# VH-VL binders against q6dbn1: the designs that were tried, part 5

Target 1, 243 residues: q6dbn1
Amino acid sequence: MRCISCREEYLPRNAGTCKECYVEAGETEEELKREIDDLKAKVAFLRLSSSLDHGTSSTSRSFTDVVLIASEDNAGSPPIPAHKSVLVSRSPVFKAMLENEMEESLSGTIKISDVSYDALRTFVYYLYTAEACLDEQMACDLLVMSEKYQVKHLKSYCERFLVTKLSPDNSLMTYAFAHQHNAKHVLDAALSQIVENMDKLTKREEYMELVEKDPRLIVEIYEAYLSKQVNTAAGGTSTSKTS
Below, E stands for the ipSAE of ESMFold2; O stands for the ipSAE of OpenDDE; V2 stands for 0.75 times the mean of E and O plus 0.25 times the DockQ between their complexes.

## First folded at step 4 (VH-VL)

Design K2 (framework fv_socazolimab; at its last look DockQ between E and O 0.58; V2 from the best seeds 0.00; counts 0 for: pae E 4.2 > 2)
Fold by OpenDDE, look of step 4:
Structure K2 (fold): chain C 243 residues (1-243), chain A 121 residues (1-121), chain B 109 residues (1-109)
Amino acid sequence: as target 1 above (243 residues)
Amino acid sequence: EVQLVESGAEVKKPGSSVKVSCKASGGTFSSYAISWVRQAPGQGLEWMGRIIPIFGTANYAQKFQGRVTITADESTSTAYMELSSLRSEDTAVYYCARSPLRYYKWGMDVWGQGTTVTVSS
Amino acid sequence: QSALTQPASVSGSLGQSVTISCTGSSSDVGGYNYVSWYQQHPGKAPNLMIYDVSKRSGVSNRFSGSKSGNTASLTISGLQAEDEADYYCSSYTSSSTYVFGGGTKLTVL
């Protein structure tokens, strides 16, 4: 039979498409599904919660413009203008800050501590566009900010990026970082990599530092490692009984 | 912009100690390692030591072992370098520099402006 | 720890290419991919140019890094007047320390 996709002859046992084309089609379908889901998530993130759909007459407090300032020490960085309405819609933390008669709400100035101007600018840009050019440092910075200001969409974006940058060399530190900032996806990925490379990583300086300063993380690593070993051992015994 | 701001110039006598500070602004202090590097007049760069603030652990170059102490205060985002038993040869510009924690072995991406320490009789 | 070995000086004409070598040992340059390059202009702090042997730190594509054995190399193509500076290589070591090269003065003719 000839494959409908590649027109190559394939064994009659396969209905319509060759095995290779079927696998490729499946991979493409999965990729497209992922893209669609990502686009849906982006659209959802960018939708301004129109306070209009909930019929409660609460006085459309016209949010005025606000400026964000990076760190008190960056006296030279220009303020970043933003709309309170956008900030409130994207971040529950900003909503809480700006809906309350806090100084920030009254002054129209939000001081953001422990962030670079570039990171803050990128963060604000993301709130408007759901887009960011990330390197590893920016991803970390934005992850921290996303956690602090509870911007879930951004946090997920940063975590996905960081997972793609995982290597044995950075896995221990990434694991520690992920714990510090409650980055679950990064944590799980880093842990998996650590467990797979346990023989090498236990000899590293980073490992010894963790042993000394955060033994809890070491316990978690070993628990995961042992679990993997037990599962592997159990799987090996089941295959030997069927021969 | 992320900046490392160091303390002002120091003039010290031989045998005394100097403590230089490095304050990080515009970043998460805990996400970086801080190194100290010095440069004598007309000479090259010399690595002195490094601290990882999140762990509080410091490593030192062998040349400075026992004479240098590097500390960090996370609450103020400030790293310190103390050098004791000062000699004329310790006259140099002292730099603090940061490295991302994930890749602290790869290099130092942001540097302080440097602190001039002069040791003279 | 002995400094990495760099030539004291290199020179090139505008638009030409120059290469600066950095030779270490198996405990530093040869043992790891933790080589970085720094540019320093007179009276200024060093700037990171290259890290992880060949990765650019926000610098022009005219700057490239490579490594073979115990020797790392920085190549600057299309030399510009602004490239005149001191260049330092650095490597992380097996002793959990950094080591710098002696520095290379680049003169643009």
Scores: ipSAE 0.212, ipTM 0.706, lowest interface PAE 2.8, mean pLDDT 87
Fold by ESMFold2-Fast, scan of step 6:
Structure K2 (fold): chain C 243 residues (1-243), chain A 121 residues (1-121), chain B 109 residues (1-109)
Amino acid sequence: as target 1 above (243 residues)
Amino acid sequence: EVQLVESGAEVKKPGSSVKVSCKASGGTFSSYAISWVRQAPGQGLEWMGRIIPIFGTANYAQKFQGRVTITADESTSTAYMELSSLRSEDTAVYYCARSPLRYYKWGMDVWGQGTTVTVSS
Amino acid sequence: QSALTQPASVSGSLGQSVTISCTGSSSDVGGYNYVSWYQQHPGKAPNLMIYDVSKRSGVSNRFSGSKSGNTASLTISGLQAEDEADYYCSSYTSSSTYVFGGGTKLTVL
């Protein structure tokens, strides 16, 4: 068998290309597929929005059967139209809500409290497209929403983003936030940052507030620190030494 | 859109107390800190104190220590500022403002509309 | 120090640049990189323009912040009529509080 791109002979069953040509073609193909999927998702979402502006378009099989409202938003933000089938497939919480004969299922309206219109819109966009544009505040808001509606992949995405923004200056607050919202990945990363800077822990202004509010979190910090001390004293014989 | 909605205007007598509320809507209450800032007529901004709702702890400017109490109710997403022993110089517009919890030292990005408190005899 | 020092007023012509200074001490502006700038139009709540000395809060790139020693500066380039407002600096302090500047009235000529 020969690579059709570079004409080099290679092991059979490698999809008709050599490894280098296959990898390069695969990378280009993945980039193009990502771009196509992004454009399709944006077009689908925009068409959904456009259908609301054009009465005649509402019969063109967009057929939204539910609206989501940021009910605490005093700006009178517009309802976000959606499909029950999408919500149900993406969130077990929405599935429970909409499959039961609950008020939300019967009224076709879901009121979401304590979220901004922008956060709710971004959340719904993610349910349709698996994409979200994050800054630090949006990542926090969507992390809370993903926990509430059990959207595991969005939660993971938000946690990875927040970890990239960890610093000694925000690690103690990030740790408390992550603990409050069961954000295990962020929690572990923040804890590692804190124990790496233990000499400064009691100098942090937030330290006494955490001692007062939840002393168990402080115990967890000291226990993690002691574990690291034991591993460090062993001269590199332990697995968990990386920060 | 995240909004902070403050309670209505108040007229108080000297020596009384006033309690202003600030209801956060369109955002997760646990992800930010709330400050209270006042502005007397024709004067500049004056920071009074801050609460971090997730901790329930408040910090106050020295000038207001002993006269101001800032509290938060996470169940209603509402922060409160109570100022006691009112004097005529406490006549001001009182603002609540939020800071992202992870970056509360960096500034206040969303502000309430302000509550006018007038202290008159 | 009880308040940060700002000029009471500054003026500039349309399209010009102006700079507003904010001077504190080593216990606030000089000791931390937590300086923010707020714009306030008459009868309205303040709007955050700059935080962390130089980071923009979604405002035009005509607005920039800097700091040298105990003095922070807000520079507004390409002045427009709507820039006419009061500007306040604020800094985090060694007492874990905030302190505001006295405010600067910007007049666009």
Scores: ipSAE 0.212, ipTM 0.628, lowest interface PAE 5.1, mean pLDDT 81
Fold by ESMFold2, look of step 4:
Structure K2 (fold): chain C 243 residues (1-243), chain A 121 residues (1-121), chain B 109 residues (1-109)
Amino acid sequence: as target 1 above (243 residues)
Amino acid sequence: EVQLVESGAEVKKPGSSVKVSCKASGGTFSSYAISWVRQAPGQGLEWMGRIIPIFGTANYAQKFQGRVTITADESTSTAYMELSSLRSEDTAVYYCARSPLRYYKWGMDVWGQGTTVTVSS
Amino acid sequence: QSALTQPASVSGSLGQSVTISCTGSSSDVGGYNYVSWYQQHPGKAPNLMIYDVSKRSGVSNRFSGSKSGNTASLTISGLQAEDEADYYCSSYTSSSTYVFGGGTKLTVL
């Protein structure tokens, strides 16, 4: 019998697709399922909050009603107009700020410190589109902003970018940064790199810097290392307990 | 865009100290390593030391050990370099420069314009 | 004092290629030490061109770095008038410090 995809011959008890094509199709299916999940998350992120769609007579034809300003140099940087409905829908922090009649809600101005105009513009663009052009510095800047404003979708986006740039050489510094900024996905990836290269990395100056800064970070590294050694030595499948 | 802005030029007498500031903007200060590099008139570059603000500790070139102190203040995104017991040969342009934290060994990709320190009696 | 040796000057004609060497010990140049190259125009701050053997983003493909043994090299192909500057190598040493070479003045004829 011949595979319907690649026309290579295969044994009769296989489905109408040879083993190699079936494995490739399975890998492609898993990639597509991940892409569908990513698109579902993006759609959920872009959805407007029902609370802003209710309780006001305002129409969707409204102009911008809030301005964001990079406070480091707002004299040289233009204000960034935005819609409160978008900000509230994508950030619990903006929701609390703008729905509870704080100064920003009353003035229509949000000043954001320690950010460039370019980073702020990119952050706002992401809130509207779920897209951003990243480099390593922008990813760090937006990760910190996403944590401050609790924009989990953007945080995950920045984390995935930083993980693609991870290497054994930068793993200890990446771990320290991720730990300080609560970047769990980057933290876990950095830990994996550190554990796999433990003998080399514990001799580096970065390791001593971590010990001096916060020994608890070292405890986390060793706990992960010991956990991997137990799993490797045991070599067994864990048992499931059912209720 | 990451930018470094140094404090203004200074004229000092021998035996005094100078403290130069370096304000970082346009990025996440905790993702930087900050170095200080000087250049005497007509001379080459000389690395003085580095701080990694997320750690708060500094490394110094052996030549400057004991005379230089480098600190950082995360709340203001500012690094400082203090050089004591000034001598006439300390007359130079002093640069602050940053490296990305994850690649701090690769060199310095953002530089301040430099601060002139003149030591004369 | 400088542990990295560079030639004091190098020259080349427009359109030629030139190579600037940076020689040190295995602790300063060899496989585990990061060698970087900076360009400095008169009156300006240094500009990072090469880190290790990799070109910095936005730097022309005319600039390339290499290492062999205890010598790192910066090669500038297709010389242009704007390439006339001072060039410094630097290395991260085994003592956890940076060192700069003495610098090389490139003259474009």
Scores: ipSAE 0.358, ipTM 0.715, lowest interface PAE 4.2, mean pLDDT 82
ESMFold2 (binder alone), look of step 4: mean pLDDT 87; pTM 0.915

Design K3 (framework fv_reozalimab_arm2; at its last look DockQ between E and O 0.01; V2 from the best seeds 0.00; counts 0 for: pae O 15.3 > 2, placed apart)
Fold by OpenDDE, look of step 4:
Structure K3 (fold): chain C 243 residues (1-243), chain A 121 residues (1-121), chain B 110 residues (1-110)
Amino acid sequence: as target 1 above (243 residues)
Amino acid sequence: QVQLVQSGAEVKKPGSSVKVSCKASGGTFSSYAISWVRQAPGQGLEWMGGIIPIFGTANYAQKFQGRVTITADKSTSTAYMELSSLRSEDTAVYYCARSPWRYYKYGMDVWGQGTTVTVSS
Amino acid sequence: QSVLTQPPSASGTPGQRVTISCSGSSSNIGSNTVNWYQQLPGTAPKLLIYSNNQRPSGVPDRFSGSKSGTSASLAISGLQSEDEADYYCAAWDDSLSGYVFGGGIKLTVL
């Protein structure tokens, strides 16, 4: 019979979907569920508390009441206009900054240190749209900013992206980065990859750097490695008794 | 139109077993899950278990675990529910129903007509 | 006792909007989609709502479902005499690894 989904011939005399397609359909269902949850989270993030249901698109300079300035070595970055109401709604840190009688609130100028203009611009854009085009560097930059300004939605977004970019080659450095910025999901994923490739990674320069700079991370890696080895050994003994 | 046709009414003694059949017509039997749901007189609906014929794997409600067996014959597009160690409390209408989705999550869109099982001394 | 909780009865007059509630937990309604069934006297149940708010073919648009948190609701607008039936909510329960029903509600049209 031919599968109604893939049109391939399968042995069962039953009309319908082949086993493989059925399984794939189930997996797709779970993926869709996740996507729905993500969309819900995005909608929730974009909800403005007050009457300013201004559509996500209004990055217009119109009625802006605050500017953000990237303070990197290049003193000449243009200010990025924004709305206090948006910043306050998206970030508890901005809320704290702007609700108090601090200079930032009075001047309408927020100086952001240790961030590039591009990163800051992308960050602000995300606060309005919940969207960002990421490469690895931008994801890292935004992750740092999201942690600093407690934008949880953005942090999660960046972590998910970084996890997809994990490889044995970047796992050690990514692990260290994740630790530094409390990126738990990235940390776990990186650690798993490190443990799986321990024989190769211990020979790398990055490993030696970690040994020197942060030996605690090395201990953690080895603890995870040993735990995995013990569990694998225990699982192997249980399967041999049932044969 | 897809239909589920169940076997006829049964009268059983306590301690005996009953096997109810559910034949599907007009659809792709293997692409659906078949559930069994019973309803005692004047009571609500109770899910007993189900089977995904394509996998051959059955799930059971904990209450019926060890006493109910659900099987499916793909060649005849027929599902079966066997309930053993029958008690008076098992007197009910038993329904088979199909679900188009994995793990029965998205509802039962086609129901059999029901099979009355009476357990009496 | 049913895992999902429903009031035992509800009533309404023709043309009225009636809402039937269903309460569950994080392991069922909280994690999975809710289905609603209508059962007319002496008949097999009929799927009324699936995936929280979707209507199968042939179900009138006056029936609507909603879900929030661990609770679900069926709304019937423009109540008709033919709507007198038992209504059951249902969902998959992850903790039980099984499908669960509400206790059912008898809707009377006055």
Scores: ipSAE 0.000, ipTM 0.479, lowest interface PAE 15.3, mean pLDDT 85
Fold by ESMFold2, look of step 4:
Structure K3 (fold): chain C 243 residues (1-243), chain A 121 residues (1-121), chain B 110 residues (1-110)
Amino acid sequence: as target 1 above (243 residues)
Amino acid sequence: QVQLVQSGAEVKKPGSSVKVSCKASGGTFSSYAISWVRQAPGQGLEWMGGIIPIFGTANYAQKFQGRVTITADKSTSTAYMELSSLRSEDTAVYYCARSPWRYYKYGMDVWGQGTTVTVSS
Amino acid sequence: QSVLTQPPSASGTPGQRVTISCSGSSSNIGSNTVNWYQQLPGTAPKLLIYSNNQRPSGVPDRFSGSKSGTSASLAISGLQSEDEADYYCAAWDDSLSGYVFGGGIKLTVL
């Protein structure tokens, strides 16, 4: 019997596809399912909330109705025009700020003094597009902003980026950042990287400084390391809890 | 050996801004947390905020939120503190100080020489 | 109105043991390590004690730190005239998300 997809012959107990094409189709199906889920999450994130627009329908005819400013009293930072409906749709914090007659809702100006203009512009761009051009510094800045404004989709995006940039050279510093900001996915990945490179990293000055300055982190690192040693013959993964 | 060298003394008028620099030498700048601490004449130490240069993350004391901006330039190993809307009460010595391992909360083991900022007409 | 409370001054005579106290709360000293700084007249502060009781290189062992609950202490044994300085306790405060200093204590060696 001939396989429908590759036309190779095979034994009849298999369906109309050969074993090789069936397995390959299954792997491609799983990749496509993941891509579809990612796109669905992006579409859901980009949708606008109708509640603000319907409550203020006259303003939905204008291009922009609010301005964000990266520094208080700093005239060197350009204003970033935006739509309240977009901000409210993406952020529960902006929703509360803009729907409850707070100073920002009345003035049409949102001042954010603890962020660079480039980080704020990138943050706003992400709220509109679900895209951002990241480097390590921008990813950290946006992760902090995503927590402040409760933009979960952006937090996940920044965490995935930071995980892809992990290396032995930055793993200790990334671990400390993730610990400080409760970025669990980055924390777990950095810890795994540290454990895999323990012999190299324990010789570095920055590791010895960590031993002296924050032994709580060292306890967590060694708990993870010991769990890996116990599970190495079984091929297991570290199961130590991190804080 | 790690050293922190700050910019020189400043005399400013009320309502203006001041930007103090803190250049680090020795060690890896990305391993630091840089704090800014001020001391008015005859007064105690006051933490203004800090930054973790590799991540660019700044943290500010609540008293200074909105008036202070702390930044870092990794390519020059330099941290900056800018204080705006200056008042006479801002007359003080401004110190930068480093903490190891990107943790400004674990102690400041290296201090700059201090920068005197005088706000007067 | 410092978040960490220190007495404003203390005094002692050469050779005496002096204990300098620092009182905080569960959000600072109770949850985080305590650091101590010495500031000699006309100079920048110097880290004297970190992580509650650790001495940096170059700090004599007559300086010791301890922590109990929400309080911390700096002990100076064998007091010397060169120890005349201001002393600050400090810790991270979780509720303020910031580093806090005590008001400082002026130690006079008589």
Scores: ipSAE 0.000, ipTM 0.401, lowest interface PAE 15.1, mean pLDDT 80
ESMFold2 (binder alone), look of step 4: mean pLDDT 91; pTM 0.942

## First folded at step 6 (VH-VL; framework fv_socazolimab)

Design a1
Fold by ESMFold2-Fast, scan of step 6:
Structure a1 (fold): chain C 243 residues (1-243), chain A 121 residues (1-121), chain B 109 residues (1-109)
Amino acid sequence: as target 1 above (243 residues)
Amino acid sequence: EVQLVESGAEVKKPGSSVKVSCKASGKTFSSYAISWVRQAPGQGLEWMGRIIPIFGTANYAQKFQGRVTITADESTSTAYMELSSLRSEDTAVYYCARSPLRYYKWGMDVWGQGTTVTVSS
Amino acid sequence: QSALTQPASVSGSLGQSVTISCTGSSSDVGGYNYVSWYQQHPGKAPNLMIYDVSKRSGVSNRFSGSKSGNTASLTISGLQAEDEADYYCSSYTSSSTYVFGGGTKLTVL
């Protein structure tokens, strides 16, 4: 499911049917700079794709200077050609990797373990175009990759998709996943749903497993619940933080 | 302890369709992906596709694309696999199996008992 | 490749060790660390033995897994009569699907 206001042309005064995507504020200079960078990346990819369609073309913008491989220990994996300039502009992790004379910068090869070719190709396509077609597995894979390579917009996009699938029955496991992968938006949404259904927490099959594997998560849930109860009991007069 | 219980044996005519169910005991549904794997008599295992019930979307092996549909009903903790345009070669035992939603692309740890589907004229 | 390559059969004596190979390509076994091994006794559903190449799924430490390049291996040490079964490898693929090997019949002599 996609938000209609994100799909259509966005104006500050248009609220439409997606209030979560609409903010009654003007665009900042920083947001405009981000949009310009996104458009530049898309243009770079379109030029790459056009050049590859014409086998006889050899323009400066068609020259890739790095290849990405989906496995650390196999020479047979299909390489994905890319431009270092695109990778460093889209990811501070790639920037550190390629800028500081690391092995990847010297060899022109980046090996990424524990990722499918399709997920890696989709991730690279996103870096060029700011577009990705999500299904359930791809959203999970791209969320993990977006965290690892610090691609904030892709992480937010995947989190929004995952939040739409939250239910009382899956909220505890979704909370655990979000905690593991630093997915704060999913984490907060799952936690809220758990707290609203606290009477069901200990009845979940997964509860005892989490108590054994990561009891800290269960403690955090109880702490959030108690905090909400204190604030509810105090009404508009909340206890001030003293720490 | 945790079980996947599949529907009973089916006998179908060529050209018809079959829909096999897989009911999870307890609440495996919100925490797991469900795959369908078949095995023809005396043959090996063949992966058909999977669904992640909390997302409601499924993906399929290329061989079965256009013939197989995998669905899930979270209210009854039941997954379904429907195979259309049946041929005699579709005679097999059909298994459902689960994989954890811990975002690991690892194996299937709990399997159903299998449903025998016989396609006979 | 539509299926991973396994030997059709292997055999070993009680107390000895056997190794079953599973060969694929860079788009499956060679490309990922998501290889699983299943044991199937006649008339029964498969049982997960090994996942993520070498991790045991609650089974005896006599079972171990490894991978080198495009070939994964299952090793069973201290062979027992109850180990006699069909063994299947499975791998995640670049198409975000799973593929099984053809299966290996283990005979314990």
Scores: ipSAE 0.000, ipTM 0.428, lowest interface PAE 14.1, mean pLDDT 76

Design a10
Fold by ESMFold2-Fast, scan of step 6:
Formats: sequence, C-alpha cells, structure tokens
Structure a10 (fold): chain C 243 residues (1-243), chain A 121 residues (1-121), chain B 109 residues (1-109)
Amino acid sequence: as target 1 above (243 residues)
Amino acid sequence: EVQLVESGAEVKKPGSSVKVSCKASGGTFSTYAISWVRQAPGQGLEWMGRIIPIFGTANYAQKFQGRVTITADESTSTAYMELSSLRSEDTAVYYCARSPLRYYKWGMDVWGQGTTVTVSS
Amino acid sequence: QSALTQPASVSGSLGQSVTISCTGSSSDVGGYNYVSWYQQHPGKAPNLMIYDVSKRSGVSNRFSGSKSGNTASLTISGLQAEDEADYYCSSYTSSSTYVFGGGTKLTVL
C-alpha cells in the first residue's frame, strides 16, 4: 500500500521511501487499470463469438462493423467479427485500408490470404487483448502477419518466443526465414548461434542450397564471423584500423 | 487447421505430361516446405522432390531428375508438380505434403488427399 | 536398392508388443538423426507418428522410436485392433533428399 504520509512509518523493512511507495502505488493502480481494460476486451471478444454463433437477438451483437475472413471463401471458415476502431488503433495497415474509402471499408469485409482460421482468430484476439498462446508454428504464422499488418508488439512477442526455440539444427533455416521477414531479433540470435558453430557451417545440408540460391545470406554469416574474430583478437578492445 | 487440397484425378496417355496442383489453406506458405510423394497401386511410398517456396528452390530424388519439375506460386499459396514422359509405371496416387521450414529434415506433418494419375493407352 | 529395408509384414496378438526395423546406410539412417515413421490405413493418406525418437503430439504413448547405427526401430506396445495398418520409415539423406522404406504391413490377430 501507499504511505499515508511521509511523516508516518508502518512497515519499515517492506516499505521504501514515502516517495518510492507513492510511485509504486501509482504504478500498481495503472497496472490494475490495464488489467481491467484487458479483461473487458477479452470478455467483449468472447461475447462477440458466443452471441454470433448462438444468439437470436441482434441487440446483443456488440456493434461490430467489420468482418475478417481467413484464406478461403465463407463456405469453409467462419467469419470473424471485429470493430474497425480496434483494428485501426492496433495496425497502421488496417488504418490505411479502412480510412481511405477502399473496397474493404465500403464492404465491411477484409479477406486475409495465407492464414488459418485459428491463426487469424489468434491475431484478432491479440489486437483486442495483447495476448496470444504460441506454439512454434503459430509464432511463425503470427510473425509473418505482424510484419504484413505492422503490429510491432506482436512481432516482438513472436520473435522472443522463436529465440527460445533456436537450436544448432534449426538455426540456418531460422536465419533465412528471419532475413526474408525482416525479423531482426530472431535474425541476430540465429546468426549468433551459427557463428558460434562455424566449424559445422559447411557440413550443414542447407549450406550449398543457400550458397546457390541466395549467396548474400552466406556472405553475411562469414562477415559476422570475421567481425567477431577481429573483436576477439583485440581482446574486446578496439584499436584504430585503417582500411 | 492447415489443409492441403490437391487437383482432381487425371487419365493420361504414355509420353504425355501431367501437372498436379496443391493449394495450401490455413497456413503461411512461407513457413514450410512442400514435398511430393507417390504411391503406385499396392506399392509403397516414393519421395519425388521438395520445394522451399521462400527460395523457389527444388530438390529431386535421383530417379525423377530430368522428368519432374516442382514449382510454387506464393501469391496463390499453390505448389505444382509436373511429371513428363509418362509411362504406365507412373500410374499412382500423388500426394503433396508439408514440412515445417525450420524442421523440414524430420518429415511431413500434413498431407493432401492424394491425386490419382492413371497412365494407359 | 535405394529404399530403406523393412520387413514386408509383422504380426502380433492383442496386448503384445511388436518391433518394426528400418535399415539403411551411413548416407541416410546411419548418418543422420532424421528418421520418421508413418502410419497408413487403407485408402488414406499417411499420418506422421514419430520423428527421430520423439513422438508426434496426440500419438499414443504405446508407440516409440529408437535408432542404433544404420537401423531405426518402431516399437508398438499393448497392440490394439486399430494399430492394424501399413507402417513406413523415412530418412533424410546426404544428398538433401528423403528416402522411404518399403513398408511393413502390421496384422493384429
């Protein structure tokens, strides 16, 4: 709890300065407000799904004004109802799409290709709640979507997850994937793992395939390796070098 | 869920070619590799080749080199397998199958329904 | 001569265990830890059961994989009628390709 007054102590070993306690109380209040907003958004999203699937009255529909459709036409996958205001607030791409009188804005329908219903639903859920349940495939799918729709925080979240799944066996292909999708955090982590295992690089089956199809990726690995060797030889201290 | 949908059955004459399509739905096309595997009537599985769509790179089993071409169109999330100079021995069910890109060496976790190709005179 | 070697058929009684072998060379099974096992019921596409020694999510704990030298093995314990199917091994190769075994028909008595 916040100190009552800077002139009163009640838990000297557990409380910081009165100013520190006051700041902590303010931070806790703000955190609780965010949690309440998140829970309200989650309840609103769940209510939309439940009401649209089983409800008989339109007055309970939570005033959605846009529908998202995954990869196939409506015959296969159920539409995902949403609010334009949420999409616009979370994605500059959706903002451009919905505010510029484009066909999507006029029809109220957004068709998203190359995504599963589950991935799209998880993506929309994230836009409402800032939460997503990731496995490795979902993290890859949502990373691609977050880059396309410019959802920066989701991209960072997916990258952090994928970094925890890096291994010597998957690092070269993870590097290539990250390079293609501008996933800088994953790219740097994968590159570091590859460089640490440079003695195995030319023995990897993917090596020759990448040399033939995208040699730039391999050149960047060797350049990173040389940079680390130079830094190691200098004892971690830079000396003036003229090219 | 991720689903691979293959084109319909075909009947071909010896010496012709066949092109089978595999449309990926429910998954990001750039996050996996696509293999083609065939199975002749009453016979076992035979791997033909693989494409990694993000590179457009295809690798083929030695038996099929020169006769098989595997391609991918990322804009339609569709992979293709074209087999030329057809013989009666090419009569088989042709499957497309998916491998996660980061683990493609481990095998194929999602399979299409199979396309029957019959080569007869 | 390029396919991995599996027995053509194996049989077991309900509740017993069976093991299916898959033998290759140092350029496939012996050189890599990328062996997979597939189950195929008549008229259906193959289903991935095991990759290396790890089991695919949702597959019964009765299925296990192992490998020693050039030979990989699939062991099915506590045989049930539903296990009756064709089983295929597959391995990554030194030429960045895959090769399948000839297949094993499992009959549950």
Scores: ipSAE 0.308, ipTM 0.656, lowest interface PAE 3.9, mean pLDDT 80

